# VHH binders against Uncharacterized protein MJ0119, part 3

Target 1, 224 residues: Uncharacterized protein MJ0119, of Methanocaldococcus jannaschii (q57583)
Amino acid sequence: MDSWNMKGSKMVDVNEITKYLPGFNCGACGYKRCDLFAEALLNKDVKLEDCPFLLRERFKENYEKLKEILKIKGKIKKEEKYIGVIDGYEADFLLKPLPNECSCRETLLIMDKKELKVGDYIRYRPLGCPIPHFAKIIDEYHGFYIIHVVGPSHRITGEKIEYKDVGIAIVVAFEGIVEGKVPEVGKTVKFIPKHCMMQKVHSGVVVQVEGKRVYIEGIDLKVF

## First folded at step 4 (VHH; framework vhh_8cml_1)

Design s25 (from c03 with Y100W)
Fold by ESMFold2-Fast, scan of step 4:
Structure s25 (fold): chain B 224 residues (1-224), chain A 123 residues (1-123)
Amino acid sequence: as target 1 above (224 residues)
Amino acid sequence: EVQLVESGGGLVQPGGSLRLSCAASGSTFSSYAMGWFRQAPGQEREFVALISRSGGSTDYSDSAKGRFTISRDNAKNTVYLQMNSLKPEDTGVYFCAAKWGTWYRSPSEYDYWGQGTQVTVSS
């Protein structure tokens, strides 16, 4: 149900704007009454310049006050642009790690025939990326490996970690938290994984969404 | 938070059938992939079957394929495991588990667990 407070607030806003309109009710702006034009201004269906009288010398002060009122009440969010650092392509959003995780989750198809298990540390180069990655295997299913990108931790913390070199791997999926507009399931998207060392735009199809958490698959890419 | 309660376990002879149920309460059940895991005497917890959030995708361990069927009813907040052609090797405590979003075979990826229900296959 509508709250009485919401209805009262909207009427107050319409009255605030109407006070600064010329009050001629002449229909020149396409509305028979100035309060209907005020309502349309609040809904962003029209602009102040659609009232020819507000542009005249007599109403200059009214025009400036109306600009201020509409600016305060208007939710004009400028669209955030996420641009790949190396290639200059635009992304739809940034993909951040899940809470308390060190990187977005990547799902890998590994061509190397080494025996791997959950908990192993690996070195791989993603197909299409010139930079070697260092990762920990956190899960396995159907021959795919889910990993966190951890970097060469032993150089930073002094821990002795043995990395199994698996060569080139194909990153088939990403999972993380969206920063920006959350996409719908089935949508083809462009995104930058926050942990990506090159901050390169990736593309894929959104397979699962829960709030801001998304699972995106990239290997069977369809672009329209 | 989601809470899971298993039922339907019991003693059955080899070749028999059992239907396990897992009732969920708390969080939105339809947001979770669901799995069944078992722990045989003296063994670690192992994967049996899983079902996606919508019920459109299922997967089974090699030992469960062709004998067990996992299903879910999102309106009733319940997941089921129909077990046919039971063998003594199927004996164990069966656990229901919930994972947000994407499904996995690894027990370590599951967010919520039931207390388990005992299945004993013995003459």
Scores: ipSAE 0.012, ipTM 0.284, lowest interface PAE 8.3, mean pLDDT 78

Design s26 (from c03 with Y100F)
Fold by ESMFold2-Fast, scan of step 4:
Structure s26 (fold): chain B 224 residues (1-224), chain A 123 residues (1-123)
Amino acid sequence: as target 1 above (224 residues)
Amino acid sequence: EVQLVESGGGLVQPGGSLRLSCAASGSTFSSYAMGWFRQAPGQEREFVALISRSGGSTDYSDSAKGRFTISRDNAKNTVYLQMNSLKPEDTGVYFCAAKFGTWYRSPSEYDYWGQGTQVTVSS
């Protein structure tokens, strides 16, 4: 279950164009529905001027908006938009888990002095997030812990898992697969981790890129 | 995809030195953190040393600290392990490994592995 209506970038583009069309669904432009005309415009099969109503004074603002939208889409090959559910902010891309992993990898700075080791399960609250998270430690390096966030499915399986409560943790890095435009090393980016329960836009600096796999550093306070 | 080939292993007396090399081919070597791991007969693979993508950060196992030095030459697509003051306990097959992202100590996190080179420390 995705929180976004992600039925494909082509459908989003069709909807964006259709909202500025007259909405009469008449055959005057050679298409029986305005959404079919919008699809034909995106495919470059027709021109805006083929809709006789767009040239009238009442639709002058609509015509200028459509001209602007089509000019932008003509210069950029398929830019998808990722919008955070809670705040409405736009992200550069969606960050997905690595193949066969249950979540993106997070790197945590944990303040608690509990004895922790790889394989342990923890309960923590990320600084800047109101929701407690449950995670498995998959690696450790100089006091940083790399984790998988374990979702509701892990708790629902009925396994007896002992979670060590570590309190507040600071998320200092993310690793995963980009869906959308792959960023360059050194760029500051906005992204939505697929596993984020609130589907909020996060930010950081891209430290490493290999194909679509990225490693992003930054204190994840969700501030822009 | 990256291919790794180790060299420089051999037989050496206690207190001796060896320099291992790991040559990388395929994808962009400078994108990978690199590690050295070893495996003694009947044991699991254990961490020895690691180096970050840029070479700016290194880490060592407690047994390797002060005796071993990891380094890399990104222009030559090669990572090195200089081993000094070798002990019989250092005997094992030494593996070079490559990982995308940040460095780490766990063998299970490494994406690409060489075939290994034998190091034997005995009189």
Scores: ipSAE 0.012, ipTM 0.415, lowest interface PAE 8.2, mean pLDDT 78

Design s27 (from c03 with Y100R)
Fold by ESMFold2-Fast, scan of step 4:
Formats: structure tokens, sequence, C-alpha cells
Structure s27 (fold): chain B 224 residues (1-224), chain A 123 residues (1-123)
């Protein structure tokens, strides 16, 4: 364990929590190691229910022990402030890419009738953003396209990429890893996608949560 | 509803390779994201790999990344797990699972499961 980032007593608390976690280090809760999840529990960044194995029959005793320990030892993390650069609005959290991915996943509704398939590179302007984006289609779902925004470095690597211009696209969902307090399903949230060029505060409804991984749908809900 | 049958398991030496197959029955296979999970003796089912409906998006556990490759053939209603550089720690029953629509690593999010195929890595 890296005690460099932790006081001695906090490390003892983390060790006490980690003892009762499943120990799989599988990443299903959004953390690579169970001790990082334990620290997040102490900081109230996540819930016990975010570990998909902890609520299984085998681990029910562990769950009860952890619930009691966190009632005594759990501390409130100081709420982080994420301020949009261009508008000055405050977001609830920063949304980071999934591990080893170049951007948060965006789900697009594309109006253009071009023939598109997974693996294609596209040029689009998100509705409500003045800046054209360059992206790779990584999946499709009932006519929606899931993309990664690709950076300038991808173009300078010597790879010749043809981008299909699809015009304006509506970004209908984001998926990524929360930096900050993890929201609950159904909650309307404000967030900043890490790779947003304008670092603008976005809003949406949380549809799915798995550890720190969230799926947020853009909707016509106005919050401030 | 979809039914899943795994095959391709067996006994292999450390450093060896196996290719697991999961055959799906039903006309709706292409509407499901597919995952591979494993269960070692004394452990819960853990995530290994997943693939989206179209095959354009994949994800792997840290232990599988760089060694395993998940793929699918929607025309044949089959998903595959190519396992290279096998280690004794990879021993377990491997399960194929199907989830409609969006995907997550949690076993509880998967709607349909196969019965499993045994993989044993021993020297």
Amino acid sequence: as target 1 above (224 residues)
Amino acid sequence: EVQLVESGGGLVQPGGSLRLSCAASGSTFSSYAMGWFRQAPGQEREFVALISRSGGSTDYSDSAKGRFTISRDNAKNTVYLQMNSLKPEDTGVYFCAAKRGTWYRSPSEYDYWGQGTQVTVSS
C-alpha cells in the first residue's frame, strides 16, 4: 500500500475496511484495487453496494461488518468544486475516460443519411458546441453511434485517416468514470467531460451506475 | 429469450492456448452484449471480458488484458474467447453470459447464462 498519500491512522482505517472486502481487484466497482475502494468508502465517494460481489450470499456477513465499521469510522469527504472554464458554472463532478480510452464515450444521434459502420472515422459538430470534433465510431445501438473523440496526435502519427462529415450530431449520452462523489441512478447531475475542449458544464440524468462508472443521458432538463 | 452453450474447455499446460466458443440459440443474438466470466474453486464469479452487440467495443479484466481476445460472429450466433499465455491462475469454470442493450461488468446485470466449460491449466 502507498502510505505516501495517507496519514498513519487513515491507513489503519483503510486496512480495517479492506480486510472485509472480497479482494478480487476486478475493477467492477470502478477501482483497480480493493484498498482504493476502501479509501473511497471512507471518503463517502462510493457505497458498499457499488461492489457487485459484496451483496452476494457469501459476503453478507462482510457487508454487515463493513456497514457497522463505516458508521463509526466513515468521514465526509470535503466536496470538490469543479468550475466550468467558459461559463463559470459549478459541476457536481468531473467525468473521466474509462481506463486506457482516449475520451469519455459519447452516444450520438446522427441525422445525416450517410452509410456509417463501426470503425469509421467521422467529423461532426455537437449541437450546442461551436467546435467541430473528430471521432471514431466504436459501437452502434439501435441507430445511435457510440464514439471516442480522437485527438490531434492521432492525425500526426503518420496514419492516413479519412473522416466522413456527418454535420451536426446530437450527443444523447456520456459514459465514463466519476472523479468526485458518485451520483445515484435517476438523479439529474452537472458534470464536465475531461476531454471537452471548452471545459463546459453539461447536464443529464444518471441512467446506470457501476462503482464509479456512470452512464448519463442528455435530456431537455434545465438546471440553473 | 436466448440459450447459451459453451465449448472448447480442457486441460492445457502453462503458456498454452485455448479458444472457447459460446453458441447462442435464438433469432435475437445480435441484440445482446456478451460477456465471459469465470469461477475458480472457493471464489465468486468474476468478470473476464465483454463485447458489445456489434463487436465494435470490448473490455477486459486486468488479468485478461493483453492475453485474451473476445470476438463474435453474429451470422453464426457465436461469441469466442481466445486465451493465450495461460497461467495456473486462469483455472476455473468459464461462463458465457448475455445482456440486452447497454453493458456493465457486474454478473448481476446479465440476463442469460450458459452452464459453463471447465478450463484447467496445470503442469
Scores: ipSAE 0.006, ipTM 0.343, lowest interface PAE 9.6, mean pLDDT 76

Design s28 (from c03 with R105K)
Fold by ESMFold2-Fast, scan of step 4:
Structure s28 (fold): chain B 224 residues (1-224), chain A 123 residues (1-123)
Amino acid sequence: as target 1 above (224 residues)
Amino acid sequence: EVQLVESGGGLVQPGGSLRLSCAASGSTFSSYAMGWFRQAPGQEREFVALISRSGGSTDYSDSAKGRFTISRDNAKNTVYLQMNSLKPEDTGVYFCAAKYGTWYKSPSEYDYWGQGTQVTVSS
């Protein structure tokens, strides 16, 4: 059976979940549409409590029904092994993008004095990584830049995009969704960002956890 | 989960001041970065001000810099927006928002929102 069969089955599950969601498509749960939130629930990327409306009195019955459906359709995730392709090292988990995002979020400290703004496309080399990265700045806060790794966008969308070369950048944090066992706050972890071209094991300290969403600081590309 | 309730909005003359409050309940308030956003009639929701979990770092939109001050009281589970030198262009519904983890300027990054409080600067 091909991947289309698996995809069709998943769509049926998404529809079963979506009919019990509030249907506001308001983005309060972090998703533009309730069906996208339903897909994320099935993937265990979010929890029901991430929708603020489901916790209100008027949706109590919907909440209980959704809990039942997710228990039936959810698979208890068995132990997974994540092995770095380039180095053969074992990671604790795979870090995948937040729902509807093209890559995990990286927070960069850019040393170059070049003028940068949200929406700019940049070329940088992470300190400790031999591969140049192509990224879009999605947010900026106190001199830190939050980016998505987009690759050479011309290859993906056909659009002509100018990349500003910022040289070396220090990757200070990653944010994404855990595929595998969710770590505890304060733990030093080994992980593979799904967007990493080298599929190399990274290490860092978990500073925040909400469901399967984690924020990791103190990023290092080497392990013992 | 965190629930947010805004207050302090109202009608004010140009050049006047207002102090908005946002009361938080539910999850541990000190775990959240807090932001203020506003929406004028017929427009998209835009960033106004942001404060880190500890209150040690703040950031402002270009239109708010020098006029607005964001602060928080973690003991009272409340975030404030002190608005000075108000202009007619500041008119809109002001929303309080909470983000667990990394602080962002984009409205789409905030998971928890209040219902909003109306601010009208009469001209």
Scores: ipSAE 0.012, ipTM 0.292, lowest interface PAE 8.2, mean pLDDT 77

Design s29 (from c03 with R105L)
Fold by ESMFold2-Fast, scan of step 4:
Structure s29 (fold): chain B 224 residues (1-224), chain A 123 residues (1-123)
Amino acid sequence: as target 1 above (224 residues)
Amino acid sequence: EVQLVESGGGLVQPGGSLRLSCAASGSTFSSYAMGWFRQAPGQEREFVALISRSGGSTDYSDSAKGRFTISRDNAKNTVYLQMNSLKPEDTGVYFCAAKYGTWYLSPSEYDYWGQGTQVTVSS
């Protein structure tokens, strides 16, 4: 589905809700215009009760109508849920590989003092994951290594690949394409990297957004 | 801050080759991802090729893939675009661009730009 088509549908819904709002554009609800408040209502960022005019006698019918519209929209447009297979936690979105790449990009902090270079294949265990990962180093900067998770290729394709064992590595960042609602810069998010073998929900702060491409940094505390 | 100057453009016949160079000055060149973009007459500026800070990751537009090669020499503060099997459709002004840290396909995300060098592919 194209993003322009989804944006068009959202505008139709915003207009439908705005028709029943007071139309004063007074800012009392925290938004300068009623159509921005309507958009926030559809995004579930605010409540109808945040508009003080809807709570008054003359807008009682508008309030009831808006409650029914929002209830129906929520029922028909059931939010897609991404549920971690192992933990059962809900994620905000699925993170897919960049176009033509085999996995999301992971940025690793590797404590092993083995000499590594771009193009090397490595075996590592992410801190907090019981499964060893097999990866190719695709870039490096400031002591970090960016990798693609490739799996044990010798068992899948029959290729003879030599993996350098680096032990435990800390995954400090992810980069990929969002499947679902694109987050805003600065938001703390929950996501599932599509290449994750455990399909576990990860958390981080969105540092960069370009269209559907996001760069997410891990947080020290993994509880939220 | 970094300043970029392109060179190596010119007139070449279809099937010919050109090597473009982009010389960087100012901040540490090895801190910047580098891209090549082009703009044909009457068209929007489009992505051609990019290279990561270390040189370990490269990407190409579909039109450039298999014909063009991007490379960099961090000791010389220079990025190169080797263009082979040139076609009339490759005609345009070629721009070098720099982005601190990472890279993007969108021209709007690059921090520093050269003034461009003209490439004309004609018989």
Scores: ipSAE 0.000, ipTM 0.258, lowest interface PAE 12.8, mean pLDDT 75

Design s30 (from c03 with Y104F)
Fold by ESMFold2-Fast, scan of step 4:
Structure s30 (fold): chain B 224 residues (1-224), chain A 123 residues (1-123)
Amino acid sequence: as target 1 above (224 residues)
Amino acid sequence: EVQLVESGGGLVQPGGSLRLSCAASGSTFSSYAMGWFRQAPGQEREFVALISRSGGSTDYSDSAKGRFTISRDNAKNTVYLQMNSLKPEDTGVYFCAAKYGTWFRSPSEYDYWGQGTQVTVSS
C-alpha cells in the first residue's frame, strides 16, 4: 500500500491545505497542481515560501492559516500512535534497528565481574524488565558493553551458542533509527524499541542526532 | 590529541585493488572510532566506512559494501581500508578520521582528520 497516494485521511489533510493555496495550478512552486504542493507540504518536502504568491498581501491571511494548519498537522499527520502494550502509555516515536542490524544497539552496565569480550554471547535480565534477554556483544567502551539483542532465531536455526550469564544489567543507552518525528539533541523523549518483547515505553535524553539516527541515554531510565 | 597520516593511495585501473593505511600517534588510539571518508573535486566529504573502537563493529556506505573492508590493529595504532573491484567513481582524496567514543557516519562528528591520500581509478 502506497501511503502517499491521495486516499483516506491523507486526502482530507491535502484538501484542508489546498483550500488556502492560491489555486492557480501554475507550477511556480515546482508542482503541476496546488494539491500536489499541499501533499509535499504535509510530507515536509517543500516550504510555504516556495509558493511565491503566498508571500503577497492578497494571501497574507491564507499564509497565516496554512502555518497554523501545518503546525497542527505536523502532530496529527504523523498519525502513528505508538502505544506501549503493557501499560498503555504513548511514546513520541518507535526506535528501529540500524540498517542490516537485528536489533537497536543497547549499551549495558554489567554488574557481574566476569571477563567479557566483543563477540561474546550473554544472557542477562535488564533492570526493570521481568524476562531474560540474550545478546551479542558488538563493542566495548569505558567498561560499558554495546549489544545486539538476539531473538529466538538461535533456537530456530539449531545453532549451539554458549551464553555467559551476567545476571542483572542496566540498559543505559539506545541507538537506532526513528520511525516518527525525529527529536532534537538535549530533549527528553519517550520511545518504544521496535523489537522490545513487552513493547514498553522507555525514556531518555537525546545525545546525538544524524538524520533519523539517534543516540539516547538514560541517567535515571524510566520504563512505562 | 591524535595525529593521523594516510598512505597507500595511487593510480589504479578499473577492477584493481588498493590498500590504504592510516597511522595514528598521540592519544590512546583504542579510545577512538575510526572512519574513512572521500572527497571528489568540488564535492562534499562523503562517508565510506567506519570501525568501532574495539574493531567489533563496522559500517559501510552502499557503494563500498561488498568491495571495501575496514580493519584496525590497535597494537600498531593503524586502521586499514582494503579496496577491491575499484571503479572510476571511487576516484577522490581519501581521509581517515578519528572520533572519541561512539560512532556516526557524519563527517562533522569526527574530532581529528588526516591530510588525505589521492586515489585515482582510470584506464
Scores: ipSAE 0.082, ipTM 0.509, lowest interface PAE 5.3, mean pLDDT 79

Design s32 (from c03 with S57D)
Fold by ESMFold2-Fast, scan of step 4:
Structure s32 (fold): chain B 224 residues (1-224), chain A 123 residues (1-123)
Amino acid sequence: as target 1 above (224 residues)
Amino acid sequence: EVQLVESGGGLVQPGGSLRLSCAASGSTFSSYAMGWFRQAPGQEREFVALISRSGGDTDYSDSAKGRFTISRDNAKNTVYLQMNSLKPEDTGVYFCAAKYGTWYRSPSEYDYWGQGTQVTVSS
């Protein structure tokens, strides 16, 4: 009945879903809080299987109950297509930042011999991309640097940032949250990193999957 | 081949503070990202805090943000969790965990675990 409080029913449905979720607020499903994941489930933006804990024996009853509720109350959405803006190629999925992060994580091989440390800001041009990137180093391992791409909206207020120019860097891996069909470990995939300024289709091999979180290795932009 | 031993747990009143320590032995400690997780009775292990290999990147659960601080001393092979403004909801067994390379919020990604230290916040 459209004369009833339809706006209030959304909050009731979100609460009904949330009470059967694990409540860890861990971010593995791509959402910071379980209630935000519940809202996304009702909108058909994600699947129950995107919460890795619901597939465990302890949560078997929760999973079955949630599956039943979502069959009745969930909205039907058409499958989205991800098309590269510059080249027109279709990607398997869009790769989004981890919860509360400003970009997908990139792992860089930097050939410049400049002294670099975690916390440094750098300017680099990815091999295969004509646009310079600005980034913050968040980790280092065996000569590889893990970075966040710093956009104009992610500036340090009131401070002058010194960017160390490292020239060309090879992007050897991406890490983020899948929007679309989650790939299997070992598969070669086509994807668009959400932070990519050109919105080009990238390719790589899936090395690790946990729910919607994925780690992909690949050096260059390639098309199939 | 990393062994982890937690210490510093105990009974504390609401609003109190505790500092947990996790001592690592075996392989090169600086090769591991470290995390703190907790488990209440009848619940799964949940994320509390993370620190990268170098200590340059940290992350916290919503419940820990602003109250807890994770830090590490690679020369002493130790990771710490400073817990302030403790609440009854913080009660649980606190585990440290090591992940080779990068860190994750999910407990299933971690390679090595300690035995845990009990934290009880009670009036």
Scores: ipSAE 0.012, ipTM 0.345, lowest interface PAE 8.6, mean pLDDT 78

Design s34 (from c03 with S52T)
Fold by ESMFold2-Fast, scan of step 4:
Structure s34 (fold): chain B 224 residues (1-224), chain A 123 residues (1-123)
Amino acid sequence: as target 1 above (224 residues)
Amino acid sequence: EVQLVESGGGLVQPGGSLRLSCAASGSTFSSYAMGWFRQAPGQEREFVALITRSGGSTDYSDSAKGRFTISRDNAKNTVYLQMNSLKPEDTGVYFCAAKYGTWYRSPSEYDYWGQGTQVTVSS
């Protein structure tokens, strides 16, 4: 509920910035649309000067207005906070699914020796989490399984899906899109996976970054 | 220890199609994410497409999205790039590359490379 109100306010801010941008949606700033560039400006991911048209005389008043708006937002607004529901810890960012995916990717170490293959559905309990998870295996490497959390589809859609119960699994890595400030490789981070039903803060070490896409290892389902 | 050999390149008119193949040798092909990269004369190698070990996930450059499709057949140790709606800007040497267990768009991160196959799009 509260998160909906926060999202509504953020969208109003995006619209406030976007109306002063050229509106060409030309991609010259690195974003396909001006509203995406406006969102990046509010997140402090880019500079106004990254839009080449704002530096033209025609848009000089727009440029000055945008500098004023962004200075006001920078000095009186605190950064958006992501607070874990169960523990009350603050996360550095929210981790969202990759585009068109149903959950963040989790990499699992599965101790059960059942024969597993890509495409299989599994039931597991993450070590350190009291809730059983239902997942589809989407990839495999070196005995680690990459999964999407899909929920119990037979309860949601009535489809009969055979879940292989693998018991406890260790979550070794997360992969997804950062909502918030993108971390640097090698840093220890606190994050909330968007698909986490408990909205609990996780911790880990960032091992790969490309744009807003991150791969995080050394996962703990708790923070210090 | 993967060896890669590309094939399927050639001369094609704008709007045409080509299917590139990359044959891998080695029993560990299924352990590698595979990428396609291209290089025009006098330019750096640029990312085109990637596919994970299982084929369950793919990613594309902005220029390739909607026109190119990457796929793989692990039983045949082969990765493919189906290229449709080809443009003169697609001209270059196309390389397949193998990356162990992870993904990157940067060519410098890939472990193994083929020799390349020439694609020329002209009228």
Scores: ipSAE 0.012, ipTM 0.416, lowest interface PAE 8.2, mean pLDDT 79

Design s35 (from c03 with S54T)
Fold by ESMFold2-Fast, scan of step 4:
Structure s35 (fold): chain B 224 residues (1-224), chain A 123 residues (1-123)
Amino acid sequence: as target 1 above (224 residues)
Amino acid sequence: EVQLVESGGGLVQPGGSLRLSCAASGSTFSSYAMGWFRQAPGQEREFVALISRTGGSTDYSDSAKGRFTISRDNAKNTVYLQMNSLKPEDTGVYFCAAKYGTWYRSPSEYDYWGQGTQVTVSS
């Protein structure tokens, strides 16, 4: 439901852009409605060329007008900022869970010598975080463990789950859906994982992008 | 959102070759990484090969390296597994699977599965 994020002048900007789009609502650009594509254009999540109809002769004038409008709005009007509440740092975007998942995926380097397998529940403290985390192992990849942060389910649902304590773990990667401008592969980015209890700004390098889905390596890596 | 149908399985002698095909329909095929998995009677489903959404990256199980080749044709919405130098231990039901976005070797990460095609390597 992205409509609740469109307010005041942002909705006016979306309407201004939508007027010059073909209006077919056909999904060819990856968005079900042209107004959602317009919002994505303003957020710099997509390119005008992602709409195949804008490249056709009939829409050549529309394409040129849209280029001018986006150039002006991109330079003058600053998008909404994502700010970490603990440190006051600005993030480039929020990282949300994949559809129907309870948290962003974290990839962990676990140094504890306990036997672990997919399906196990663990308790760990991320290096650099004072708060213990509770997680379910959902995959293993080259000796790393991919997890969902689930919280202590016993307190929430009444289910009795045995958590294996693995001590300190290094979070080496995050995977999720970008809310905001989608970064390019190779860029160093700042982001807030939606499931982070402290809502702190994290840093990392983008190593894979597929639509709005990104895989980011490193935690608190500060490279300029 | 994706339906997968495997074909090309059958009976072959040791040392022979088979080419499996997996035809995809439904959502955009080029958004999915594709994998081949196999299951022998009484065994768990094991990884065989994977290919990235663009075809630029592939990975293989140790038993498949040097003998099997995975490829895809995004214009035909099809993924292939060329199997050479087949051994009796390659016998099993071969499954095609689709994973949105990133690829992993674990069967649990795959979103859509075909019904499977039987491969029997017997003298």
Scores: ipSAE 0.000, ipTM 0.203, lowest interface PAE 10.9, mean pLDDT 77

Design s36 (from c03 with S31Y)
Fold by ESMFold2-Fast, scan of step 4:
Structure s36 (fold): chain B 224 residues (1-224), chain A 123 residues (1-123)
Amino acid sequence: as target 1 above (224 residues)
Amino acid sequence: EVQLVESGGGLVQPGGSLRLSCAASGSTFSYYAMGWFRQAPGQEREFVALISRSGGSTDYSDSAKGRFTISRDNAKNTVYLQMNSLKPEDTGVYFCAAKYGTWYRSPSEYDYWGQGTQVTVSS
């Protein structure tokens, strides 16, 4: 089959690109391994500038070599559009989970006076969202809780997990990997969290950027 | 602002253990995610381990996973790196670093750095 030979050629191309990448496997580009980033580059899912280390002086020659290789092997794509399903509004990008994480990170302000600790499972409704969310607390600091949305998966597996109902929570920040154009620090952005059940466009202000990884504060669930 | 001072480096034989400490002063330590990085001669700073503000999340490089353990004591403003089963490849200057807020593997995201402590694994 032709697909057999195409797969072999693709693997050779991935290896050719990977040898010029920094090899840190740090996840800053949105992929846990540099060879996965190389595959994404060939598929035109990402750009070279999404690896922050390639922009440094030590890797200047690697960057130029990679630009040559990718110019030969790639097609020019039109800019992709990200459209919210519920409202039909256009977003600047999709926000995906960090490598090996089950959802984007959300930072919550929880007003409920229940005792909460890292590792607890909670049920909350984001202010402005009609759908209850099920989450695991992965960090806390001074009244803020960082969570992963675990969805119905723990309920489907039949695990005896007690979810503490905390009522309404204010989502104050998102963190994840950009799919699309990476924003600049200080810019107001529109984005769709990939784990959002409504696939609704959110807005916020970019506080930090590291390659494709962004931290967004001042979250609003309306973009009128 | 945070100032960081590493200690506990030294010479050990292969297979040995070493515990590094990083003492923090200045701003409230509990606001900072902490990381350990190392630099071998002629190399860039390499990620080793990180720990979130509360200590509830940790992450390790592939070379450190299963051998090293990062921990913190927010009451003592100290982060630790317990290194077991040391190899000659672990030789380098070990740096403690602080990042306000969330945790990152990239050295470029860290706001404050210590001066480093030398670890040498040799017979």
Scores: ipSAE 0.109, ipTM 0.538, lowest interface PAE 5.4, mean pLDDT 80

